# VH-VL binders against S-adenosyl-L-methionine-dependent tRNA 4-demethylwyosine synthase (TYW1): the designs that were tried, part 9

Target 1, 149 residues: S-adenosyl-L-methionine-dependent tRNA 4-demethylwyosine synthase (TYW1), of Arabidopsis thaliana (Mouse-ear cress) (q8rxn5r50to198)
Amino acid sequence: GKIFFISQTGTAKALAQRLHELCASNDIAFDIVDPHSYEPEDLPKETLVLFIASTWDGGKPPKNGEFLVNWLGESAEDFRVGSLLLSDCKFAVFGVGSRAYGESYNAVAKELSSRMIGLGGLEMIPVGEGDVDDGELDRAFQDWCDGVI

## First folded at step 22 (VH-VL)

Design r18a (from r17c with heavy chain S100G S106H)
Fold by ESMFold2, last read:
Structure r18a (fold): chain C 149 residues (1-149), chain A 121 residues (1-121), chain B 107 residues (1-107)
Amino acid sequence: as target 1 above (149 residues)
Amino acid sequence: QVQLVESGGGVVQPGRSLRLDCKASGFTFSRYWMHWVRQAPGKGLEWVALISWDGSYKYYADSVKGRFTISRDNSKNTLFLQMNSLRAEDTAVYYCAKRGPDKYFHGFDYWGQGTLVTVSS
Amino acid sequence: EIVLTQSPATLSLSPGERATLSCRASQSVSDWLAWYQQKPGQAPRLLIYDASNRATGIPARFSGSGSGTDFTLTISSLEPEDFAVYYCQQYDNTPLTFGQGTKVEIK
């Protein structure tokens, strides 16, 4: 399995590390992946993928995830790829955002989920929606983790 | 077994409209991008349009853009082609077509039997 | 839009002869080219995909070659059932386009 973190300030990265530790304590092996260092064309080979993604700068992905997010968008709209590319892949997404930003609240996580589904991925659990400003981020993340594991 | 069955063809006057249906079975219709291809009598094949699995993306050949609309109803496993402002050059057998089950598109493995549209005055 | 030009328009040959059909693209389509066979009153039948791979169930006498802009379909020894019209088709980019066809007829 792979855990991808898409993070600007480190919050999503820290949550990804925490998820990795929880998986390891349950005998579930995952690699933590910075998508900047990941070749997107390898994604069809993955069978289990978890995303921890923050939303940045007007609803845009942090730079370390920009290429992967763009690749997913382009692939999902390409007839040669279609909706079978990720048909062997299960996934889940947890978003790190803030309701104070209205329409941009967890936009990146929602886009990731939409694109993964469009490419044939099987969503294991609804998108986790974390809010850094409401004091409930840790609880939301833990609840999401419990659902994944 | 994959099956594609077109219907709705007939004879119509120029400027009129027709809707074609393509009923699909034997595969998970909602996971496949679908296509229309036509062939004028005695002529070659012409790709007409495609639609994504969920209907969110559509593309048309220039010859039909603005006049034809591709759509789908995944709950009924049916692909549609709404043909408006029909012209004599739209006279053709219309096929629905789909790719094979591989992760990438490798051409059209599956075709319907076709339905004839004749536009004459 | 990518134009595919097939040559010759008609190829008159006898059973047992080798047929060579050409398809030229107006710009590179890499390997993303298919060949189809069509007989009167029937839907097209996929023969070759990705320029050189035979589709399932296609006899070995059919082979494809080429890349980029120049592509060839070869039928090594014509059988009676091979007299038909053949189309190339690119899927490198939308709109998808077909060549105008090459009719292979009995001499």
Scores: ipSAE 0.446, ipTM 0.795, lowest interface PAE 2.5, mean pLDDT 91
Fold by ESMFold2 at other seeds, last read:
Structure r18a (fold): chain C 149 residues (1-149), chain A 121 residues (1-121), chain B 107 residues (1-107)
Amino acid sequence: as target 1 above (149 residues)
Amino acid sequence: QVQLVESGGGVVQPGRSLRLDCKASGFTFSRYWMHWVRQAPGKGLEWVALISWDGSYKYYADSVKGRFTISRDNSKNTLFLQMNSLRAEDTAVYYCAKRGPDKYFHGFDYWGQGTLVTVSS
Amino acid sequence: EIVLTQSPATLSLSPGERATLSCRASQSVSDWLAWYQQKPGQAPRLLIYDASNRATGIPARFSGSGSGTDFTLTISSLEPEDFAVYYCQQYDNTPLTFGQGTKVEIK
């Protein structure tokens, strides 16, 4: 399986590392992946994918995930790809955001979920919605992790 | 077994409207982009429109753009074609069509029986 | 819009003969080309996809070749059921387009 972190300030990366450790402790092997160095055309080969994604700059992805997120958007609008490309892939998404952003709250995580579903992916659990400003981020993340495991 | 059944065809005068339905069964309709293709009597095939699995993306042939609207209701497993401002050149058998189950589009593996629309003045 | 031009318009042959049908695209469509067979009163049937791959259940006498702008459908030995109209179709770009058809008829 793969754990992707999409992170600007390191919070999503740290949560991805924590998830990786939790999986290893449960005898579940995952590779932690910086999407900057990942070839998006390999995504159809993946059978299990976890995303930890922060939202930046007006609802846009951090730079390390920009290419992957754009690729997903373009693929979801391509009739030749359609909605079967990721039909063998299970996934889950946890978002790191702030309600101070209003409509942009966890926009990247919500877009990732929408695009993965549109390409045929099976969403294991609802998007986890973390808020860095409400003091409950770690509890929300742990609850999401428990649901994934 | 995949089935596509068109209905709603008939004889209408130019300038009138007509809605076609395509009822789908035997597959997970909500996972597939869907298409309309038409064929004028004695003529070749013409692609008309496509719609994404959730209805968020739609594309039309130039010959129908602005007059026809493709839509779908995934809860009813039904594809629609709303045809407004009909012209004599819209006279055709209308097919709904879908791709096969593979990861990429490989043409239209499945076609309905067609429904005839005749636009005569 | 990508225009597909089929030739010849009509091909008059006897059972057992080889049929060669041509489709020329107005610009490259890479390998994104399909061939269909249509008999009177029926919906089209997919024969060939991605220029050269036979669709499920299509007999080996049907083969496709070509890439880019020039494509060929070959029927190695015509059977009585093969007398029909054949269409090429590109799916490289929207709008999807069909050729005008080649009628294969009995001589």
Scores: ipSAE 0.488, ipTM 0.809, lowest interface PAE 2.1, mean pLDDT 91
Fold by ESMFold2 at other seeds, last read:
Structure r18a (fold): chain C 149 residues (1-149), chain A 121 residues (1-121), chain B 107 residues (1-107)
Amino acid sequence: as target 1 above (149 residues)
Amino acid sequence: QVQLVESGGGVVQPGRSLRLDCKASGFTFSRYWMHWVRQAPGKGLEWVALISWDGSYKYYADSVKGRFTISRDNSKNTLFLQMNSLRAEDTAVYYCAKRGPDKYFHGFDYWGQGTLVTVSS
Amino acid sequence: EIVLTQSPATLSLSPGERATLSCRASQSVSDWLAWYQQKPGQAPRLLIYDASNRATGIPARFSGSGSGTDFTLTISSLEPEDFAVYYCQQYDNTPLTFGQGTKVEIK
């Protein structure tokens, strides 16, 4: 399995490390992956993928995840890859955002979920949403983790 | 067993409209991008249009763009081609077609029987 | 738009002979090239995909080769059921395009 963090300020990375520790405590082995160094064409080979992703103003992904997110978008609109590419892949997404962004709140996490579904991925649980400004982020994240595990 | 059955072909005058249906069975229709391909009598094959699995993406050959509309109803396992402003050069057998089950597109493994559209004054 | 030009237009041969059909693309399509067989009154049948791979159930006498702009379909020893029209088709970019066809007919 792989845990991808898409992070600008380090919050999503820290949550990914926490998830990794929780998985290890349950005898579930995952690799933590910085998508900057990941080859997106390897994604069809993955059977279990977890995303922890932050969103910035304008709905754009942090830089370390731009290539992977853009690749997913391009692939989902490509008739040659279509809706069967990720049919062997289970996934879940947790978004780290701020309601101060309005309509862009957790846009990257929502886009990731939409693109993974469009490529045939099997969503394990609904997109988890955390707000860095409401004091409930840790509880939202823990609830999402419990659903994944 | 995959089945694609076209209907709605017939004889129509230039400038008129016609709608083709393609009824699908034997596979999960809502997971597949679908295509229309046509063949004028005695001529070669011409790709016409495609539509994504959820209908959000469509593309048309230049010869039909602005006149034809591809659509689908996943609840009825049906693909449509609305053909407006028909011209004599639209006379053809129209096929619906789909790819195989592989992760990548490798051409059209499955075709309907075709339905003939004749545009004649 | 990518134009595919097939040659020859017609190939007149006898059963047991070797058929060699050519398809040339106006620009590189890498390996994203398929071959189809079509008999009168029937829909096309996929023979070869990705330039050189036989589709499921296609006999070994059919083979494809080439890459980029030049592609070849070979039928090593023609059977009576092989007399048909053959089309190449690219799927590198939209619009998808077909060659104009090569008719393989009995001499």
Scores: ipSAE 0.449, ipTM 0.802, lowest interface PAE 2.4, mean pLDDT 90
Fold by ESMFold2 at other seeds, fold request of step 23:
Order: C-alpha cells, then sequence, then structure tokens
Structure r18a (fold): chain C 149 residues (1-149), chain A 121 residues (1-121), chain B 107 residues (1-107)
C-alpha cells in the first residue's frame, strides 16, 4: 500500500508517519510517499492508497502535491480515462485544515476524495476532517485511523 | 450480459423536438461514460455526443451543438438525447454505445439496436 | 476535428482472397484507432482496438496494423460472412470520428 502526504508545514507529514507506525504495529505494510517524487500514471497500479492532505491558501494543495492533484482532476474529465481507471484501488483520505478558512476547510481532501471516486476508486471510509485550531485534531485522526485499520 | 435498448424514434416535421431514451442493463451504468452515434440511411457512422458517468461533463458534435442535449438518470439506468430544432439531415438510426470494462477506452464494445428518427415535411 | 479517410470505397473480392483496407488520419492519432464491421440492419461490431488488438471473440483472420496516421485492416482469407462494410474510428480526441467506410463485396 502507499501513504501519500500533501503537506505545507509538516503537519500532514507527521500524521502520515503516525499512520505508518500504526499500520506496522498491525502487520500492515505501507510506503510513505512524497507525491512530488511520484509519477501519477503509476496510480492505476496501486491497490491501496491513503492520503493525508492539508489545504493551503485559497483551497489549493501544497506544492508537493500540486501535480498529483491536478493530474487527478484532468483525468477525471477525460473520456479516454473514464471512471474505471482506479476500479481496483481502495483508498481513504484524511484532511488537515482549519474551520477558520470557511468554505475552503479541507478543500484539498474533499477534492481528492471526489476525484478518486470519479476515477472508480473504492472509498473505504468517509473523508476524515481534521481541524488544527479546535484541539481535536489528534482524536479525529485516531478515529479515522481506527476506521481504516 | 450488457443490454442497451433505444426507444423514442419516429417521424417528425422539421423544427420539432423528439426525445430518445436508452435503457441499460447488465453492467454498473453509473460507472460508465455513455455515447450516442447515428447513421443516416445508406450513409456512414457519425458520433453525436458523450456524457460522463455523473453527467457533469458533456461534449457534442458540431452538427448538433446547441440543438441536442445529452443527459442521464443513473437511478433509472437511462441515457437520454433531447433533440430540438430537428432538421432533415438529422434523419438517422440513433444508437447508444459504451466502452468495454478495461481501464482505458478502446472503442465501443456494446451498441443498442438503434431507433430510427425521420425528419420530413 | 480529425478526419479519417478510408480506401478503397469498395473492394470486390471472392471468398478465400485476402482483403487489405486502408485508413488515413488527417493528424496523428497514435495507436488510438478501432475497426468495426457492420452488416445490413445490424449495429457495428468492434473488430480491432488500439490499432492491432483483436476484440474478444474476433477470428484470427482479422488483423490490424499501423500507427500515427496510416492504418490497415487485413482479412487473411475472406469467409462468406466477411462481406460487409468496415469502418475505422479514432479516439485520440473529441469529437470522436469515423471513416466513411469500405464496402467489401462479392466479386
Amino acid sequence: as target 1 above (149 residues)
Amino acid sequence: QVQLVESGGGVVQPGRSLRLDCKASGFTFSRYWMHWVRQAPGKGLEWVALISWDGSYKYYADSVKGRFTISRDNSKNTLFLQMNSLRAEDTAVYYCAKRGPDKYFHGFDYWGQGTLVTVSS
Amino acid sequence: EIVLTQSPATLSLSPGERATLSCRASQSVSDWLAWYQQKPGQAPRLLIYDASNRATGIPARFSGSGSGTDFTLTISSLEPEDFAVYYCQQYDNTPLTFGQGTKVEIK
């Protein structure tokens, strides 16, 4: 499996490392992947993908995930790709955001979920919604992790 | 067993409207982009329109753009083609068509039987 | 819009003969070309996809070749059921387009 972190300030990366440790403790092997170094055209080969994604200014992805997120959007609107590309791929998304951003709250995580579904991916659990400002991020993340495992 | 069944064809006068239905079964309709293709009597095939799996993206041949509307109802496994401002050159057998189950589009593996639309004074 | 030009318009042959049908694209479509067979009163039948791959259930006498702008459908030894109209179709870009057809008829 693969755990992708999309991170501006390192929070999503740290959560991805926690998830990796939890999975290893349960004998579930994952690779932690920086999407900056990942070729998006390899995604159809993946059978299990987990995203930990933060949302940056204006609802945009952090730079390390920008190419992957854009690729997913373009693919979801391409008739030659259609909605079967990721039909063998299970996934889950946890978002790192802030309700102070209003409608941009966890926009990247929500977009990732929408695009993965549109390409045929099987969402394991609803998008996890973390808020860095409400003091509940760790509990929200743990609850999401428990649902994934 | 994939089935695509068109209906709604008939004889209409120029300038009138007609709606075609394509009822689908034997596959997960809501996962597939769908297409309409037509063939004028004694002529070749012409692609007409496509619609994405959730209906959010549509594309039309120039010959029908602005007059035809493709749509779908995933809860009823039905594809539609609303044809307005019909012209004599729209006279054709209309097929709905879909791709196979591979990860990429490789042409149309599945076609309906077709329904004839005749636009004549 | 990508125009596909098929030649010849009509190919008159006898059973057992080899048929060679041509399709030329107005611009490169890479390998994203399909061939269909159509008999009177029937919907088209997919024969070849991605220029050279036979669709499921298509007899081995059908083969496709080419890439870019020039494509060929070959029927190595015509059977009586092969006398029909053949269309090429590109799916490199929208709008999807078909060639005008080649009719393979009994000499």
Scores: ipSAE 0.466, ipTM 0.802, lowest interface PAE 2.3, mean pLDDT 91
Fold by ESMFold2, last read:
Structure r18a (fold): chain C 149 residues (1-149), chain A 121 residues (1-121), chain B 107 residues (1-107)
Amino acid sequence: as target 1 above (149 residues)
Amino acid sequence: QVQLVESGGGVVQPGRSLRLDCKASGFTFSRYWMHWVRQAPGKGLEWVALISWDGSYKYYADSVKGRFTISRDNSKNTLFLQMNSLRAEDTAVYYCAKRGPDKYFHGFDYWGQGTLVTVSS
Amino acid sequence: EIVLTQSPATLSLSPGERATLSCRASQSVSDWLAWYQQKPGQAPRLLIYDASNRATGIPARFSGSGSGTDFTLTISSLEPEDFAVYYCQQYDNTPLTFGQGTKVEIK
């Protein structure tokens, strides 16, 4: 399995490391992946993918995830790639955002989920929605982790 | 077993409208981009339109753009082609078609048997 | 739009002979080319995809070759059921387009 962190301030990366540790303590092995160094054309080979993604200024992905997120968007709208590309892939997404940004709240996580579904991925649980400003981020993340484990 | 069944063809006068249905079974219809292809009597094949799995993206051949609308209802496993402002050159057998189950598009593995639309006064 | 030109328009051949059908694209379509067979009153049948791969269940006597702009369908030894119309089709970009067809008929 792979855990992708898409992080602007390090929060998503730290949560990805925490998820990795929780999985390891439950005898579940994952690789933590910085999407900047990942070749998106390898994604169809993955069978289990977890995303921890923060939303950056204007609803944009942090820089380390821009290439992967853009690739997913382009692929999801390409009839030659279609909606079966990720048909062997299970996934889940946890978003790190702030309700202070209204419509942009966890936009990257929601986009990732939409694109993965559009490419045929099987969403294991609903998008996890973390809010850095409400003091409940850790609980939301733990609840989401319990769901994916 | 994949099955595509077109219906709604018939004889109509120029300028009139007609709606074609394509009923799908034997596969998860809501996962597949769908296409219409037509063939005038005694002539070759012409691609008409496509629609994405959720209906959010559509594309049309220039010959029908502005007159035809492709749509789908995933709860009914049905693809539609609304044909407005029909012309004599729209006379054709209309097929719905889909790709195979591979991860990439490799042409149309599955076709219906077609429904004839005749536009004549 | 990408125009596909098939040649010849008609091939008149006998069973057992080799058929060679050509398809030329107005611009490169890489390998994104399919070949179909169509008999009267029937929907087309996919024969070859990605220029050279036989679709499932297609006999080995059918083969495709080419890339870019020039493509060939070969039937190594014609059987009676192979007398039909053949179309090439590109899927490099929208609109998807077909060639005008090559009719393979009994001499």
Scores: ipSAE 0.465, ipTM 0.805, lowest interface PAE 2.3, mean pLDDT 90

Design r18a (from r17c with heavy chain S100G S106H)
Fold by ESMFold2 at other seeds, last read:
Structure r18a (fold): chain C 149 residues (1-149), chain A 121 residues (1-121), chain B 107 residues (1-107)
Amino acid sequence: as target 1 above (149 residues)
Amino acid sequence: QVQLVESGGGVVQPGRSLRLDCKASGFTFSRYWMHWVRQAPGKGLEWVALISWDGSYKYYADSVKGRFTISRDNSKNTLFLQMNSLRAEDTAVYYCAKRGPDKYFHGFDYWGQGTLVTVSS
Amino acid sequence: EIVLTQSPATLSLSPGERATLSCRASQSVSDWLAWYQQKPGQAPRLLIYDASNRATGIPARFSGSGSGTDFTLTISSLEPEDFAVYYCQQYDNTPLTFGQGTKVEIK
């Protein structure tokens, strides 16, 4: 399995590290991955993928995840890829955002979920949504982790 | 197993409309992008249009753009082609077609039997 | 739009002979090329995909080769059921396009 963090200021990365430790303590092997260093063409080979993704101002992904997010979007609109590319892949997404962004709240996490589904992925649980400004981020994350595990 | 069955063909006058249906069975229709391909009598194959698995993306050959509309109803496992402002050059056997089950598109593994549309005065 | 030109238009051969059919693309399509067989009154049948891979259930006498702009379909020893029209088709980009066909007929 792979845990991808898409992070501007480190919050999503820190949560990914917590998830990795929780998985390890349950004998579930995951690699924590910075998508900047990941070849998106390898994604069809993955059977289990977890995303922890923040949304930056304007609903945009942090730079370290921009290429992967764009690749997913392009793939979902490509007739040669279709909705079978990720049919062997289970996934889950947790979003790190702020309701201060209004309509863009967790837009990256929602886009990731939509694109993974459109490419045939099996969403294990609904998108987890954390708000850095409401004091409930850790609870939302814990609930999501419990659902994944 | 996989089956695609076109219907709705017939003889119509130029300028009229006709709708073709393609009923699908034996596979998860809602997972597949679908295509229409036509063949004029005695002529070669011409790709007409495609539609994404959820209907959100559609693309048309220039020869039919603005006159034909591809659509689908995943709850009924049915693909449609609405053909408006028909011309003599639209006379053809119309096939619905789909890719195989591999992770990537590798051509059209499955075709319907075709339905004949004749546009004549 | 990518134009595929097939040659020859007609290939007259006897059973047991080798057939060699050509398809030339107006620009590179990498390996994204398929070959189909079609008999009168029937839908096309996929023979070869990605230039050189046989589709499921296709006999070994059918083989494809080429890349970029020049592609070949070879039938190593023609059987009576192989007399048909053959089309190449590119899927590198939309609109998807087919060649005009090569008819393989009994001499």
Scores: ipSAE 0.475, ipTM 0.795, lowest interface PAE 2.2, mean pLDDT 91
Fold by ESMFold2, fold request of step 23:
Structure r18a (fold): chain C 149 residues (1-149), chain A 121 residues (1-121), chain B 107 residues (1-107)
Amino acid sequence: as target 1 above (149 residues)
Amino acid sequence: QVQLVESGGGVVQPGRSLRLDCKASGFTFSRYWMHWVRQAPGKGLEWVALISWDGSYKYYADSVKGRFTISRDNSKNTLFLQMNSLRAEDTAVYYCAKRGPDKYFHGFDYWGQGTLVTVSS
Amino acid sequence: EIVLTQSPATLSLSPGERATLSCRASQSVSDWLAWYQQKPGQAPRLLIYDASNRATGIPARFSGSGSGTDFTLTISSLEPEDFAVYYCQQYDNTPLTFGQGTKVEIK
């Protein structure tokens, strides 16, 4: 399996490291991946993918995930790709955001989920929605982790 | 066993409307982009329209744009073609068609038996 | 829209002969081209996809070649069941388009 972190300030990366440790303590092996160095054309080969993604200003993905997010969007709208490309892939998404940003709250995580589903991915659990400002981020993250494991 | 069964064909006058249904079985209909293809009697094949798995993307041949609407109801495993402002040139056997189960589109592996639409005054 | 022009319109041959069918695209379609066979009263049958790959269950006597704008379907030794109409179809861009067909008939 692979854990992708999409992070600007390091919060999503830190949560990805926590998830990796939690999985390892339960004998579940994952690789932590920076999407900047990942070739999106390899994604159809993955069978289990976890995303920890923050939303940056204007609802945009952090730069390290921009190419992967754009690739997913383009693929989902391409009739030659269709909705079977990721049909062998299970996934889950946890978003790191802030309700202070209103409409942009966890927009990247929601887009990732929508695109992965549109390409045929099997969503394991609903998108986890973390809020860095409400003091409940760790509880939301732990609840999501419990659902993944 | 994949089955696609078209229905709703008939004889109509120019300017009138008709709706075609394509009932699907033997596969997970809601995961497949679907297509309509037609063939005028004694003539070649013409692609008509496509619709994405969830209905969010639709594309039409220029010959039918603005007159035909492709749609689907995934709860009933049914593909539709609403044909308005019919013309004599729309006379054809209409097939629904789907791609195979591969990760990429490689042409139409599966076709229905077709339903005949005749537009004649 | 991408126009596919097939030649010849009719190919009159005997069983056992080699058939060579041509499809020319008005612009490059890369390898995104399929070939279909259609017999009277039947829906089309997919033969070749991505210019050169044989679809499941298609006999080895059928082969495809070409890329870009020029494509060929070859039937190495015609059998009685191969007398039919053949269509090429591009899926590089919408609208998807078919050639006008080549009829392969008994001489």
Scores: ipSAE 0.449, ipTM 0.790, lowest interface PAE 2.3, mean pLDDT 90

